# VHH binders against Probable chemoreceptor glutamine deamidase CheD 2 (cheD2), part 14

Target 1, 172 residues: Probable chemoreceptor glutamine deamidase CheD 2 (cheD2), of Syntrophus aciditrophicus (q2lsl4)
Amino acid sequence: MNSKAIKPSCEYFLLPGYIFMSPEPYLISTVVGSSVAVALWDADSKLGGMLSFLYPFRESSAESTAIYGNVAITYMVRMFREEGAKKKNLRSQIFGGAESDCCEADQIAHENVKTARSVLKKHGIKVISEDVGGRLGRKIVYNTFQNEALIYKVNTLRNSDWYPYDGQGRQA
Below, E stands for the ipSAE of ESMFold2; O stands for the ipSAE of OpenDDE; V2 stands for 0.75 times the mean of E and O plus 0.25 times the DockQ between their complexes.

## First folded at step 4 (VHH)

Design v06 (framework vhh_vobarilizumab_d1)
Fold by ESMFold2-Fast, scan of step 4:
Structure v06 (fold): chain B 172 residues (1-172), chain A 126 residues (1-126)
Amino acid sequence: as target 1 above (172 residues)
Amino acid sequence: EVQLVESGGGLVQPGGSLRLSCAASGFTFSRYAMAWYRQAPGKGRELVAGIYSGGSTSYADSVKGRFTISRDNAKNTLYLQMNSLRPEDTAVYYCAAKTRFVYTSSGTTYTEYDYWGQGTLVTVSS
């Protein structure tokens, strides 16, 4: 058990629109409301990572960024392939897409989850777990070595959830 | 503990060749992307060549066609074959292991290297 322990220095706070991946064991923390986070894991090498996106797809010729689910997931798959991961060994987990009282947020939440499922399916990646929908925000702590997540469902997400780390997972 | 130990540096004439080696220990070498960086006197470190764990390679424009990066996972060793050496290749060469990869909301990619060797000196001089 001790040999599987993640060092305290191997923590990363994932911001929306970011993708993080490491061959080192990490605890990746993020918060999602109507947004969606996707964990991707190589069962062979134990390479793991997580992305967080806000919108399902890029509709225009605007800059392609990881705030869009189709862009973020496709880019993360490319990152894993560059590191030698084979599709048959890849496993994914989907988190988020909570509905709110606002009609617009409900629509985007549903489309975000649908986009994550469809893009992962298009890339032939198995989705082994989902914790999606409902009305509660989520605080997620994902262990890249074990491919396990702790999920805390909350009515309110706060800015302090990111303290003390900056957008690069470094101490502020 | 993690260790990266470079060797193979030395004095060579312009047009000559050297092969650098980096012996890795304390981590599962085959799982990590590796790179060679260099630092000339008074300058910052610059990326020379990289190799992903899957075997794909990348090179700085200044060395493309002259240098070849390779790895031997059975020996936990990274190599840099340097051909047609020039005086401007004079630098301390460092071995590094990629520990983090971050893609940002602006579309910018950052690769972070937390494991570094102590370096090996390459001098190209007549």
Scores: ipSAE 0.367, ipTM 0.672, lowest interface PAE 2.3, mean pLDDT 83

Design v07 (framework vhh_vobarilizumab_d1)
Fold by ESMFold2-Fast, scan of step 4:
Structure v07 (fold): chain B 172 residues (1-172), chain A 121 residues (1-121)
Amino acid sequence: as target 1 above (172 residues)
Amino acid sequence: EVQLVESGGGLVQPGGSLRLSCAASGFTFSRYAMAWYRQAPGKGRELVAGIYSGGSTSYADSVKGRFTISRDNAKNTLYLQMNSLRPEDTAVYYCARKYVFVYSGSTFDYWGQGTLVTVSS
């Protein structure tokens, strides 16, 4: 077995409904089931980030939060633009949207993937890779410097997949 | 190593002006969003002004129209121009580099040593 070994320099665990972006090299870890994660990367500056959302669109009466795919992706694109990234250099990757045997859960998973694709297309961002659908959850480790992801497919998402749980750090 | 060094603080009369500077080193300054925070006696640290790498800015309501944040990427320097200073602007002012992390706010990973601004008659 011969694969690329990457020793982590800095690590961040991404929670659902969050967006993380850094110009410094990071290994961003997350877990997704019916939810979807999107990685966005600037090939020029090597600015990279990842978001994780649970629902495809904000319901009209709900407050705008990153838990919704249309809100989260639009926020991240805006943040990359504010950091000086140019659209021609942006690359995206989509992960998640696994189905369960329940009709409602299947519909949400499908709509999450569809929303990620449509919102990225609306912003003119190239999707270079997808690992979506099926019935298995995913544990993802994304390298922001190389724009590379390691994906582990799992039958059950464990409590340890969400560790460190209490790292909701708001520094202020 | 990351370093942020503030300067330009001092004693000023109400209505006066000061220009703060922050010299940055140890990272690619042009790639980061930067901010000014302040901490008044007996109070927590508050965000005063922010500037993204692309140049867009934000300000606390208490300083809008009086303070201007700017950056010089060629000199790796952040500035805060403070006009029409009031006694309530008295605080230690801190330069900060930030990660763009959206949850309910921005997370900052590095802070300078601060520079004292006293507004007194």
Scores: ipSAE 0.017, ipTM 0.317, lowest interface PAE 6.0, mean pLDDT 80

Design v08 (from v01 with A97R K98G T99Y S107T T108Y Y109F; framework vhh_vobarilizumab_d1)
Fold by ESMFold2-Fast, scan of step 4:
Structure v08 (fold): chain B 172 residues (1-172), chain A 122 residues (1-122)
Amino acid sequence: as target 1 above (172 residues)
Amino acid sequence: EVQLVESGGGLVQPGGSLRLSCAASGFTFSRYAMAWYRQAPGKGRELVAGIYSGGSTSYADSVKGRFTISRDNAKNTLYLQMNSLRPEDTAVYYCARGYRFVYSGSTYFDYWGQGTLVTVSS
């Protein structure tokens, strides 16, 4: 009999443009507005992680970084495969892509969600849930061991929403 | 508690071979990427070889073709087979446990062993 509890010390705040995965159970917290977070989970090994990206695809003039959804998702799939995960056992969840109620030209939210769906489909990865779109920001707490997410929808993100972390997600 | 205990170091002549072992305890070994690092006197610590939980490997250019990293998940043991040893391979060799996040594609390591000394000398 093994304990399945996540210790309070096993928490990670995910910054935009980063990917985090761990063989140990973690609670991964992040915040998304027009940006998108993708959770990836191996049903066989219970390996889980999350990425957060700001833009749908790398432009030809920019360096490849995880701030772009096509780069971030492809790299995370590679990370899971290096750890022995098989595509048929991978499950994904998509969060974010909220439209600003004051910005008519904000197409980035829609394009971010569309990119996440298309890149995951190209890799043959099943999307088992989505909480996307609308006009509300999201605070997400993802459990990597159980592949479960708690989602809090908020009208406006405040600096206090990051206590005990600063506005960049670093612990204050 | 997490423990990594290296063994197998020693004195060897140039062109010789050594096999290093790392006994792991206090965590589910099979779920972690593992690595060998080395540190020569007066130098920084450098990554020598890495092995992912799925068995994929990576090597520093300086050791590729001469060193082989492997793991035995049933025995919770990491190995480094070192062939064609050179005086510049002289260093303390450390076993390390890895976790991953992306900043410039790096793999990060959170626990290290106490090291085992390898001396290649005539």
Scores: ipSAE 0.068, ipTM 0.511, lowest interface PAE 5.6, mean pLDDT 82

Design v09 (framework vhh_vobarilizumab_d1; at its last look DockQ between E and O 0.63; V2 from the best seeds 0.00; counts 0 for: pae E 2.6 > 2)
Fold by ESMFold2, look of step 5:
Formats: sequence, C-alpha cells, structure tokens
Structure v09 (fold): chain B 172 residues (1-172), chain A 125 residues (1-125)
Amino acid sequence: as target 1 above (172 residues)
Amino acid sequence: EVQLVESGGGLVQPGGSLRLSCAASGFTFSRYAMAWYRQAPGKGRELVAGIYSGGSTSYADSVKGRFTISRDNAKNTLYLQMNSLRPEDTAVYYCAAGTRYIYTGSTTYTEYDYWGQGTLVTVSS
C-alpha cells in the first residue's frame, strides 16, 4: 500500500480536559465557548492532535489536570516530543475564547486565549492560525492529516453538540 | 490485513529467562505504539510494558528491572526480554498495537486497535 486509507471510524470527539493525538488521519471534533482548543501538528510526519481547556493556568503542582491551558499545552508538546517530533517543526492553531456579557466569563475567555499564545510562544511553537473571540460559540472539525479546520459559528451550543461523535469510547 | 503473532512462550523455572517475540504485518509498524499485556487466570488484562513509535518505554512496577521491551522496525518485530522470572509472571502474554494517544489530565494511555492471540508463559518448578 503506497498510500494509507482512512479507517472507517477515524473520528474522535474531544472533551474538555482531554488531549488526543494520532499519526493516523483523524477528524477531531469539539465545541468551544469561552474555552479554548489548540491544534498541534508536525508538518514532517503529519502527526496531529488537539486539546481543549477551560481555565487559563495553574501555578500549583498539587493536582495537575489538563483543564488548565498551561498544563494542557505543556503536556501535549511533551506527547509530540515523545513521538519524535521536533518543536521547531510544530505548528499550532488556536480556537475559541468567545466573549460573554458576564464579566467573569468574559475575563476567562480572554485569559484562555492569552495563555494559549503565551505558552506556545514559550515553547517556540509557531501559531499559524487563530479563530478566537467574538460572541459566537464554535463547532470545530479538525483534519489532522491536512492540518485544516472547519469552523461553524453558532449562536448557542446545543446539548447535542456535547454528545460523543462516535460510540467506541476512548479504549480499544 | 493486520496480524500480530506472538511466540517464545513456554514452561520455565523460577529465576529463568524467556524472550517473547511479536511478528507484525499488515500495517506500517514503525508508526505504531506497541505493548505487551498479560492476563493471569481469573484476572483482568494488565499492561506489562509499552514502547512508543519514538522509542520511549514504560513498565509496570512489578516487572521493572527484570523485563525489557524493545522493537526492531526493520524486522517489524516487538520483543520482551523476561529475566528473573517468578511464578506470579505466569500468564498469557498479548502483543498490542495502536496509534491513538490520550491524556486525561492524570495519565497518558494508548487505545490499542490490534491484538495478538497470545502466548502462554508458565513459571513453575
């Protein structure tokens, strides 16, 4: 086989606090409001992945979770490096951070975007695209092989937008 | 068509050694994370050792220092060198392959798409 075919269930629904990565072609789907998703991609090997986080950062090391942007991004970079990717070859995209009339939620949205930018810059990873801010939530379908995202702006995120995209779960 | 075929199991005395092999075909071996799992009678399947496509390894605490996982990408073969074997190591050993890596904020795990049929290792006098 000279070229790899996409497997029948090469779709993954990404929940907040999760990081997903695969060298196989995947469509990674997620929804973001004030939260932020980051796609990371190795142009050399077509290794791609996505994370989603709710809150900007955690300074303490007591309990580390990927719902915090600084933790999630730092760990995803480590996952890529463990697979042999070099940081200089990584490219990233940032999505989300929808603004809210609620002052606290609006501040979190802005801080989430700022944290994603700052942590990626700290690791020396180029941000090649952003679709952030505005007042609309986003449904995102990210193609890991082509490093392309389809973004659907929505006035509200429906409950069905949070259901898993497939029923296989997260284990083989 | 993907196949994983384990070999090298058998009966061995405590303190002895075995080398398990897993021959892989039907996929690009070098792009897959590989692992050995084992299942003792009446127990669940547990991870023994894993090796990522980039070469990083992990081991269950019960086998650290005694077992070594390795891969030969040119031969499409995964190995498990098992030294200082104990009766508690008695189990069916399975080869597994996958490319889906998930972090949940507490641990990283691989979802394994493909599994072998297993090879029996018995450690007894």
Scores: ipSAE 0.317, ipTM 0.669, lowest interface PAE 2.6, mean pLDDT 84
Fold by ESMFold2-Fast, scan of step 4:
Structure v09 (fold): chain B 172 residues (1-172), chain A 125 residues (1-125)
Amino acid sequence: as target 1 above (172 residues)
Amino acid sequence: EVQLVESGGGLVQPGGSLRLSCAASGFTFSRYAMAWYRQAPGKGRELVAGIYSGGSTSYADSVKGRFTISRDNAKNTLYLQMNSLRPEDTAVYYCAAGTRYIYTGSTTYTEYDYWGQGTLVTVSS
């Protein structure tokens, strides 16, 4: 095992509507289609985390949960600040929002990316990287300590894309 | 090797005070949220007090106003100052380090994977 490797026990599979953060180095894996994942990283402390959301804004009659981008990003910023992270040291990366020309999911994909950019800008957080749009789904492996992501673009997101997890995000 | 070692427990009369300490080693203490949990005989563990790496604190309703959690990052030590102790405070007290912070839409929870062996606090007679 080399100095850059993360042990298998330091792996977490991120589900939509979840936010994950750790002071320990973790590999966070997630899968996004029209949904969006946002990584947030503190350049000073090396604290890192990731969220995944499905919809841009909470409907007026809906519960305020992290499945909505405006809620999820705002809450993740709060979590980092509770751990002592200073806003000026925060850096973000945006992933996902794949679209096609033929369905309702296309508008949601576009609005999800737009919302991620807008809410991060509102909080004054630099977006240092994006891998968004296009027609391909993404499998992402994010290193929370180094702020590095490996991105695999795929035509179809299948159960095997969730390996080693049981398709519900639970470790198999 | 991660180690958390509690000290300061003992027998005390109702209304008395104790200060617990937890010496941490094997990890970058200042980056971790820390907590005190307790377990009375025949009961599950309950969170007593937590402190984030940024210094913000939280307390269980049963101890709020009586207990104070603090940390000394230079000494890698967590403290719990316990005042106005009651018989129902009798328990083994554990310190814990938070390794994962998860929000699932309604609640943020901290998962504590590093634990000490505990120190007994008895409040009696």
Scores: ipSAE 0.528, ipTM 0.771, lowest interface PAE 1.2, mean pLDDT 85
Fold by OpenDDE, look of step 5:
Structure v09 (fold): chain B 172 residues (1-172), chain A 125 residues (1-125)
Amino acid sequence: as target 1 above (172 residues)
Amino acid sequence: EVQLVESGGGLVQPGGSLRLSCAASGFTFSRYAMAWYRQAPGKGRELVAGIYSGGSTSYADSVKGRFTISRDNAKNTLYLQMNSLRPEDTAVYYCAAGTRYIYTGSTTYTEYDYWGQGTLVTVSS
C-alpha cells in the first residue's frame, strides 16, 4: 500500500464503551474525561481503530462489556487479528485519564490509564504515544489511516464524561 | 459509482446447490467487508454470511455447514456457495459491502455502506 497520506473521507463518533475499526480511512472523533481512549493501528494494512472505556478492569464474564478497559482492549486486539494484523505491526496510542476534583474520580482516571498500559503490554503491543492525565478533558480526532491524532484539551465537558458517569447520551 | 450486482439465483430442488456471485465496482473491494443477506417473503432481512477484508468468515446458524462465503479480490467478486438447499432458504439474497466494524461488548457487527438489488433463490420441489 502506498505510504502517501490519504485524506479520510468518512467520520465516526466513538462513544464510551464502543470499539470502532475500519480498513478505510476514517476520522474517529471521541471525547474523554476520566475515561480512556485507545487507538490501535496496523502499520502494514493501515487498519485503524479506536476504543473508549470508562472503567479499568473486570473479570471476564458474559456480562462484561467494552466499558471495561481490559475487555475493550483485548477484544479490539482480537478484531485486528481477525483481519490479519500481526502483533509486531500494531501500534497504539493512549488518550485521556484526566483528573477531576473528586478523589474517587482521580483514582478511576489513574487506573484507567494504568490498565490501558498494562493490557497493551500484555498483548505485546507498542505504545508509541500517550496524552494522558492532567485536569482537562480531551476532544480527539484520530485518523485511522495515518495513525495521527488531533487533541483539543478543554475546560468544559459534559458531566457524563467525568466519573461518576451518569450515562446521559451514552450507550455501552 | 458504486455497484453491487448479484447473479446466480434461480429455482432449485431441495438438496440442490447454487452458487451466487456479486460483482463489485466503484470502490476498493479488497478493503471492504462483504456479506450476504437474505429476505424471505413476509420476513425481515437477515444476515446469512459475512467475510471481512482479512478473510475471516461468519455464518448464520441456519446455514452453517451448508453455505460458504468467499471472495476473489482480483475479480472484485463475492461468492456464496449454497449446498443442501432447503425450502426455508427461499429468499432474495443481497450482497452488501462495508468498512465499519463496531463492538459494543456483546457482538461485533459490520455497518454496510452499499447494497445490491438482490437475486431470487427459490427452493421448491
Scores: ipSAE 0.472, ipTM 0.772, lowest interface PAE 0.7, mean pLDDT 91
ESMFold2 (binder alone), look of step 5: mean pLDDT 81; pTM 0.804

Design v10 (framework vhh_vobarilizumab_d1)
Fold by ESMFold2-Fast, scan of step 4:
Structure v10 (fold): chain B 172 residues (1-172), chain A 123 residues (1-123)
Amino acid sequence: as target 1 above (172 residues)
Amino acid sequence: EVQLVESGGGLVQPGGSLRLSCAASGFTFSRYAMAWYRQAPGKGRELVAGIYSGGSTSYADSVKGRFTISRDNAKNTLYLQMNSLRPEDTAVYYCATKYRYVYTGSKTYEDYWGQGTLVTVSS
């Protein structure tokens, strides 16, 4: 019987506004607050990737970039289909959209999650799991080979600080 | 780590045929889309043909019906069968793959290219 666990040897840190995909197994790490990350996986080929977006839809005057959920998800689906993935074999997971103490962030969080759901549904992509909403930020480690995510919930997220603790606590 | 090595280029008369090969190593070849590009001296690179991991193929209009892209996953090898060659097909032919895909809006990235193999069609 084969009892070996398969672990990716490669790591990638996903920034907001980026899409990352590879046929090789990866551990993709990202951090989301009111923003949303979407993992997409092909059950047939084991192709996996993740995107992170900040805003639900592109403004009429804005560039078509992956910071917008409708643009990012549509482009990632295109990438998977160009690799020969069939919709029936695609699976997605949605993460993020946490509410903050700010009403504007709460509205964007809600719209980001709603947009992820609606765009994935429009493309016929099955959402197999969600870890969304609440009041805590998330640190996510996604395994593209197994289609599994480890989620760490945190009270405070810092834009440039990978490590939120520094001895006696971070003040700067 | 990742290596792509092209071979099979040479001098051929118009109307002749050549088969190019690309030996791949350092990655799980069968899981990757592969492509052939070409570049004439002093000109930009152009996509000639692509083959997806699932076997679907695409061709530039200029080569459609004359060239055939194929792959042998057991041998980690990509092929381009070139028939009815024309002087305009004269170029260095490159094998390429996207080892990792990064999209930020205005750009996509292709990570790996071979060194190329020269095809000369004399008139």
Scores: ipSAE 0.132, ipTM 0.521, lowest interface PAE 3.2, mean pLDDT 82

Design v11 (framework vhh_vobarilizumab_d1)
Fold by ESMFold2-Fast, scan of step 4:
Structure v11 (fold): chain B 172 residues (1-172), chain A 123 residues (1-123)
Amino acid sequence: as target 1 above (172 residues)
Amino acid sequence: EVQLVESGGGLVQPGGSLRLSCAASGFTFSRYAMAWYRQAPGKGRELVAGIYSGGSTSYADSVKGRFTISRDNAKNTLYLQMNSLRPEDTAVYYCAAKTRWVYSGTYTEYDYWGQGTLVTVSS
């Protein structure tokens, strides 16, 4: 036996609105702008996962979908608890919530970060690191076995392609 | 090398009992959620019972009160105790290990599968 057993066995690209977790070592990669990703890890079992959400709270009667931070975080905590994870052993990391030149995206970015913090605190889960805010987009590569993330900051967030128009194809 | 090997299937009369076993190797069994699925002739594969690493269990409505899923982590073995068997329980039974969860509101899958064991309930 030699010490090569600690390397991640698989890669997974996490899309916005999804939760991924595995007891197997994974490299989970995702991209966040105004959206937020949360990594959750069990120090005892080495069970690890990541979620990516777009909006802070589920509104009205919408379906319970992981695009909402309160739904996604609560569901992932439940998944870990069903696997026998104890709150004292859970560790979280928060990424994203970058501001843009678009006023709506800036508002959502702030609320997404606040929601991640508040929901994790509500569930008694320790946040051990954050890389949030600013104006730079992030590419994140998260190692579930070691509970470590590589963060690549990018200067340009993709422009939102919605241009309000006055019925003639021009902004009024 | 991951292996799941089912055993314990066979022919039994209605009202009889069988205990299925699934021997697991090549992974840390105690950390994984495990499940039993079955596939009857001409039907799709369906979840029969699941057990999480923390011990929580779930059952299909058709088997509640009759089947019991359990695990022995020291022996890396999953069990399904089947009581009060009915002809409609006739199927190939598969052991499965959950290696990942993917959720957006719509999806969960088991990644490692055994070869299956045939259970026939008939007179």
Scores: ipSAE 0.424, ipTM 0.690, lowest interface PAE 1.4, mean pLDDT 83

Design v12 (framework vhh_vobarilizumab_d1)
Fold by ESMFold2-Fast, scan of step 4:
Structure v12 (fold): chain B 172 residues (1-172), chain A 120 residues (1-120)
Amino acid sequence: as target 1 above (172 residues)
Amino acid sequence: EVQLVESGGGLVQPGGSLRLSCAASGFTFSRYAMAWYRQAPGKGRELVAGIYSGGSTSYADSVKGRFTISRDNAKNTLYLQMNSLRPEDTAVYYCARKYVFSYGSTFDYWGQGTLVTVSS
């Protein structure tokens, strides 16, 4: 029997508005401020993924994007079920929703966390942990094979925190 | 190194059939979702069909009932069976490994494509 080790080729940086899912072990890195990231994991198959959304809810069906929490979470649940995951084995974790001194950013942060909880509950997905709110941004490194996250709290988020080298080794 | 090599394209008459193949290497094929995209001259790339590792499938409305996506995990090969072909199906067809999804953009590994021409 061989065990899998995390390699540099098993690293991925998740951009806001994207969903990443892998049956292979990956370290998924992302950065969230008022935005929210949701990790989803199948305890049976060890299938894991993460999404990152910026806004809570889109009522209009004219054009939908994964930048909206209701859209992103619903599609990620669909992706896992299409890979054969059973609802009873799914586990989720919620990260982000940091507050600022700006009224609008505070409201969006609260609504993003509320939306993540609400949509996951609607789909019957168990939330096993949260690291949400407060005043600090977060850098998250999520291990898809073990369902474990390292969370780094930061005083300020910079452009370089959102667009670091993604570890894929490819240059544009 | 991830490699995707498409084959099976060619010239076919309207109403005809064609089977595309994609030979995959450099990754554990059976554990990834796979897709077929197409691009006609002067148009953007369009998702045609997808198949998840568990075997469930999805299709663009324009090809539902006419195309069938399938996979052979023992051979690391993806297939697209194209029936009742129409002139508007003329395009370069691309095999893709899916590991990232987003509305309005999709990050995938792409093959070089295979040309399908439907004409009389």
Scores: ipSAE 0.014, ipTM 0.352, lowest interface PAE 7.1, mean pLDDT 80

Design v13 (framework vhh_vobarilizumab_d1)
Fold by ESMFold2-Fast, scan of step 4:
Structure v13 (fold): chain B 172 residues (1-172), chain A 123 residues (1-123)
Amino acid sequence: as target 1 above (172 residues)
Amino acid sequence: EVQLVESGGGLVQPGGSLRLSCAASGFTFSRYAMAWYRQAPGKGRELVAGIYSGGSTSYADSVKGRFTISRDNAKNTLYLQMNSLRPEDTAVYYCAARFVYTGSTTYTEYDYWGQGTLVTVSS
């Protein structure tokens, strides 16, 4: 199966705070504003995935969930390694962290990107591509078999940008 | 078509041993994480043991030191060696495969299941 021949059953919409990975070819779609998405790929096995996090670091009292960049990235790297992936074959891509006119959103966007870079570097994972910062939201379609991403920059993220899921994570 | 077929269940005395097998077909077995789950009468399903495609294993606290999960990628077969069996190990045992990992926590369930094999530990 080539990247453009992926069937509808091989499509997944990634919600913020979630991780998705599979050795099967998938088109993973997500939207990011100040949040960050990270694609991770094993060149040897073609195992691929994407995570989407909203906050850079887990607080000591908080639950260990994929909403935190350090937790999500560390967990995904561990899963790839347990599936037999070697660091030399791992590749990552970083997307998102757009700034807004609100100073707090600008700070979290910057810290999210910084966290993605630092955690991936700590694990020795090569970052082969970035599309980060600026003021535009992003819609991303990532192909796990080819390790290729299509990025659509948008002035404002709309409710329809979360299709096919509503605000509660249910398929529309 | 993905198929998981368990075998090896039966009646055994406390302290006895059984080896469960799971024959997998319809997918590239060596690329996927596999697991054994069990469901005792009147209870929910619980993860007993897991094995990743890379060979790393995990066990429920209740079976550590007694059960061993293993895989033979050349035969597309998953195994569970059960030693020092106890009456509380009585359950239907299910073979499971993980084709997709998805979740908002650092834990997700397996997504394909076999039909199960009954293990009864009783005198």
Scores: ipSAE 0.291, ipTM 0.599, lowest interface PAE 2.1, mean pLDDT 83

Design v14 (framework vhh_vobarilizumab_d1)
Fold by ESMFold2-Fast, scan of step 4:
Parts: sequence; C-alpha cells; structure tokens
Structure v14 (fold): chain B 172 residues (1-172), chain A 123 residues (1-123)
Amino acid sequence: as target 1 above (172 residues)
Amino acid sequence: EVQLVESGGGLVQPGGSLRLSCAASGFTFSRYAMAWYRQAPGKGRELVAGIYSGGSTSYADSVKGRFTISRDNAKNTLYLQMNSLRPEDTAVYYCAAKRFVYTGSTTYTEDYWGQGTLVTVSS
C-alpha cells in the first residue's frame, strides 16, 4: 500500500465463470461487459484474488457453478476465511455490469451488480471501490499485492478482447 | 523450483514423542498455508494439521491435544510436534504447501508435496 510496494511478475487471465486466488503476487486480467468481476483482498496477508460471473443468482445448490454471482462470491469468501483471513481485513472491489441497448442485457447487468453488493454485504465484507454500470465494456488489470486496478473502458468488446488466445490456442 | 524436504521421522514406542520438520525453498514460504498429511499402507492421504499464512491452525480430531503444528517464517521451516504417539499414528508424513486455485464451482487445489518421512510407532 505504500510507495515501497513491489510489482508482481506473474500474470493470469481470468475467464468468465472462473475464480482465481493465490498467495503469490499476481496481475490478474479480465474483460467484463454486462458480467461482473469482484476482487477480494486480505490487507493482513496480502492474499488476493478475482472472480468473474455472468449471471446473478442461483438459489439451488444442485449443480452450482461459479458462473453465478452468489455461488462464486460465497465460495471465494469461504476460501479466504479458511486461509485465515479475518472479515475486518477483507476488502472488495466490484467491476462491470455495463448496460446495452437491449433491455434484457440491461436488466442482467443491473442484477449482477446488485447481487455482488448484496452477497458481499451478507458476508460482512467492505466494498472499497466500484467501477460499474454505464455503457462501456471494461478491460481490468488487478494487482493482488497492492489491491489496485487499472481499468480500460471500450465501446465494443470483441473476441480478441475476451481472451488472450484464439480457438487454436494461439494468442489473439 | 519449489522444494519441500521432511525430516525427523523414525521408530518410537507407544507413548513416545517425535518432532517433524519440513524445510521449504523456491517460494515465498510466509505467504503459503502449510499442512501435514499422512498416509498409512492401503489408505489414502489424510490431513493431520494445517497452519494458515495468518497463523491460525486446524487439526484432525484424532490428533487434537496430542499434535502441535507450528512454523518459523525466518527459517522457512514447518514443524509438527507429536506427543503421546499411538500405533495408529504409524504412517508416512508429508509436508504440503497449499496453492489454492479455484476453477468454476469445484475447488482445485494444486499442492506442492515433499517426499515424506516415515513414522513407525511400535514396541
């Protein structure tokens, strides 16, 4: 958090529906449109991670996946707590939920952000920053050691913006 | 390269004590949750004790009150103090560094493992 903070040398690209956390410093990159990414960080241990979900809520526990915000956030919080993190030291940041011209996509975007806020509040986790809504997609680079994010806003998200690799395993 | 080297195993009589150590290298030890697992012949590996990066500990019910896990971050070393040993404690004991990577809704844990150290409790 101070000017002596180190820069991570490891990079990870987070796909929608995935959760990533590591005790090692990472630069986690992801792309969100109507979807939402949530960063979780332990100020004490410097444990950091990010999740990316596409849909807000799944009440049933049968066949639950991290593509749903309530499942993904609850799971990641549990993992941080098992690693010894205390709620008072946990910080979260919310990104995404951009609205489009389509009314359905606008509703999903809004519900995704609402779900992230609601689930984090239920777990007693402080949200220290939000970059949500609007009409622009986001490219996010999150530093787990410093708990800082760089956000690049874009008018249109393309396949090459979603993934570092094309369908053949080559970088797009 | 991540390396974990266990030591301190041996033959001990019932009621005796042993202290296991695990020397870690190739990673930032202080940031990792560490654990001791054991595997008896014909059995799967079971968690014996864990210590998180923040210092909190957990124990299997079978060893609570008898075993103590601790760490020395300055020496990159994990310890397991085993007291009141029983024949049922006979196993190969493994040191593990927890690399918590979660994919989808399924926990995917890629642990770094040592080679193990044999503990035999017998008269």
Scores: ipSAE 0.014, ipTM 0.342, lowest interface PAE 7.2, mean pLDDT 80

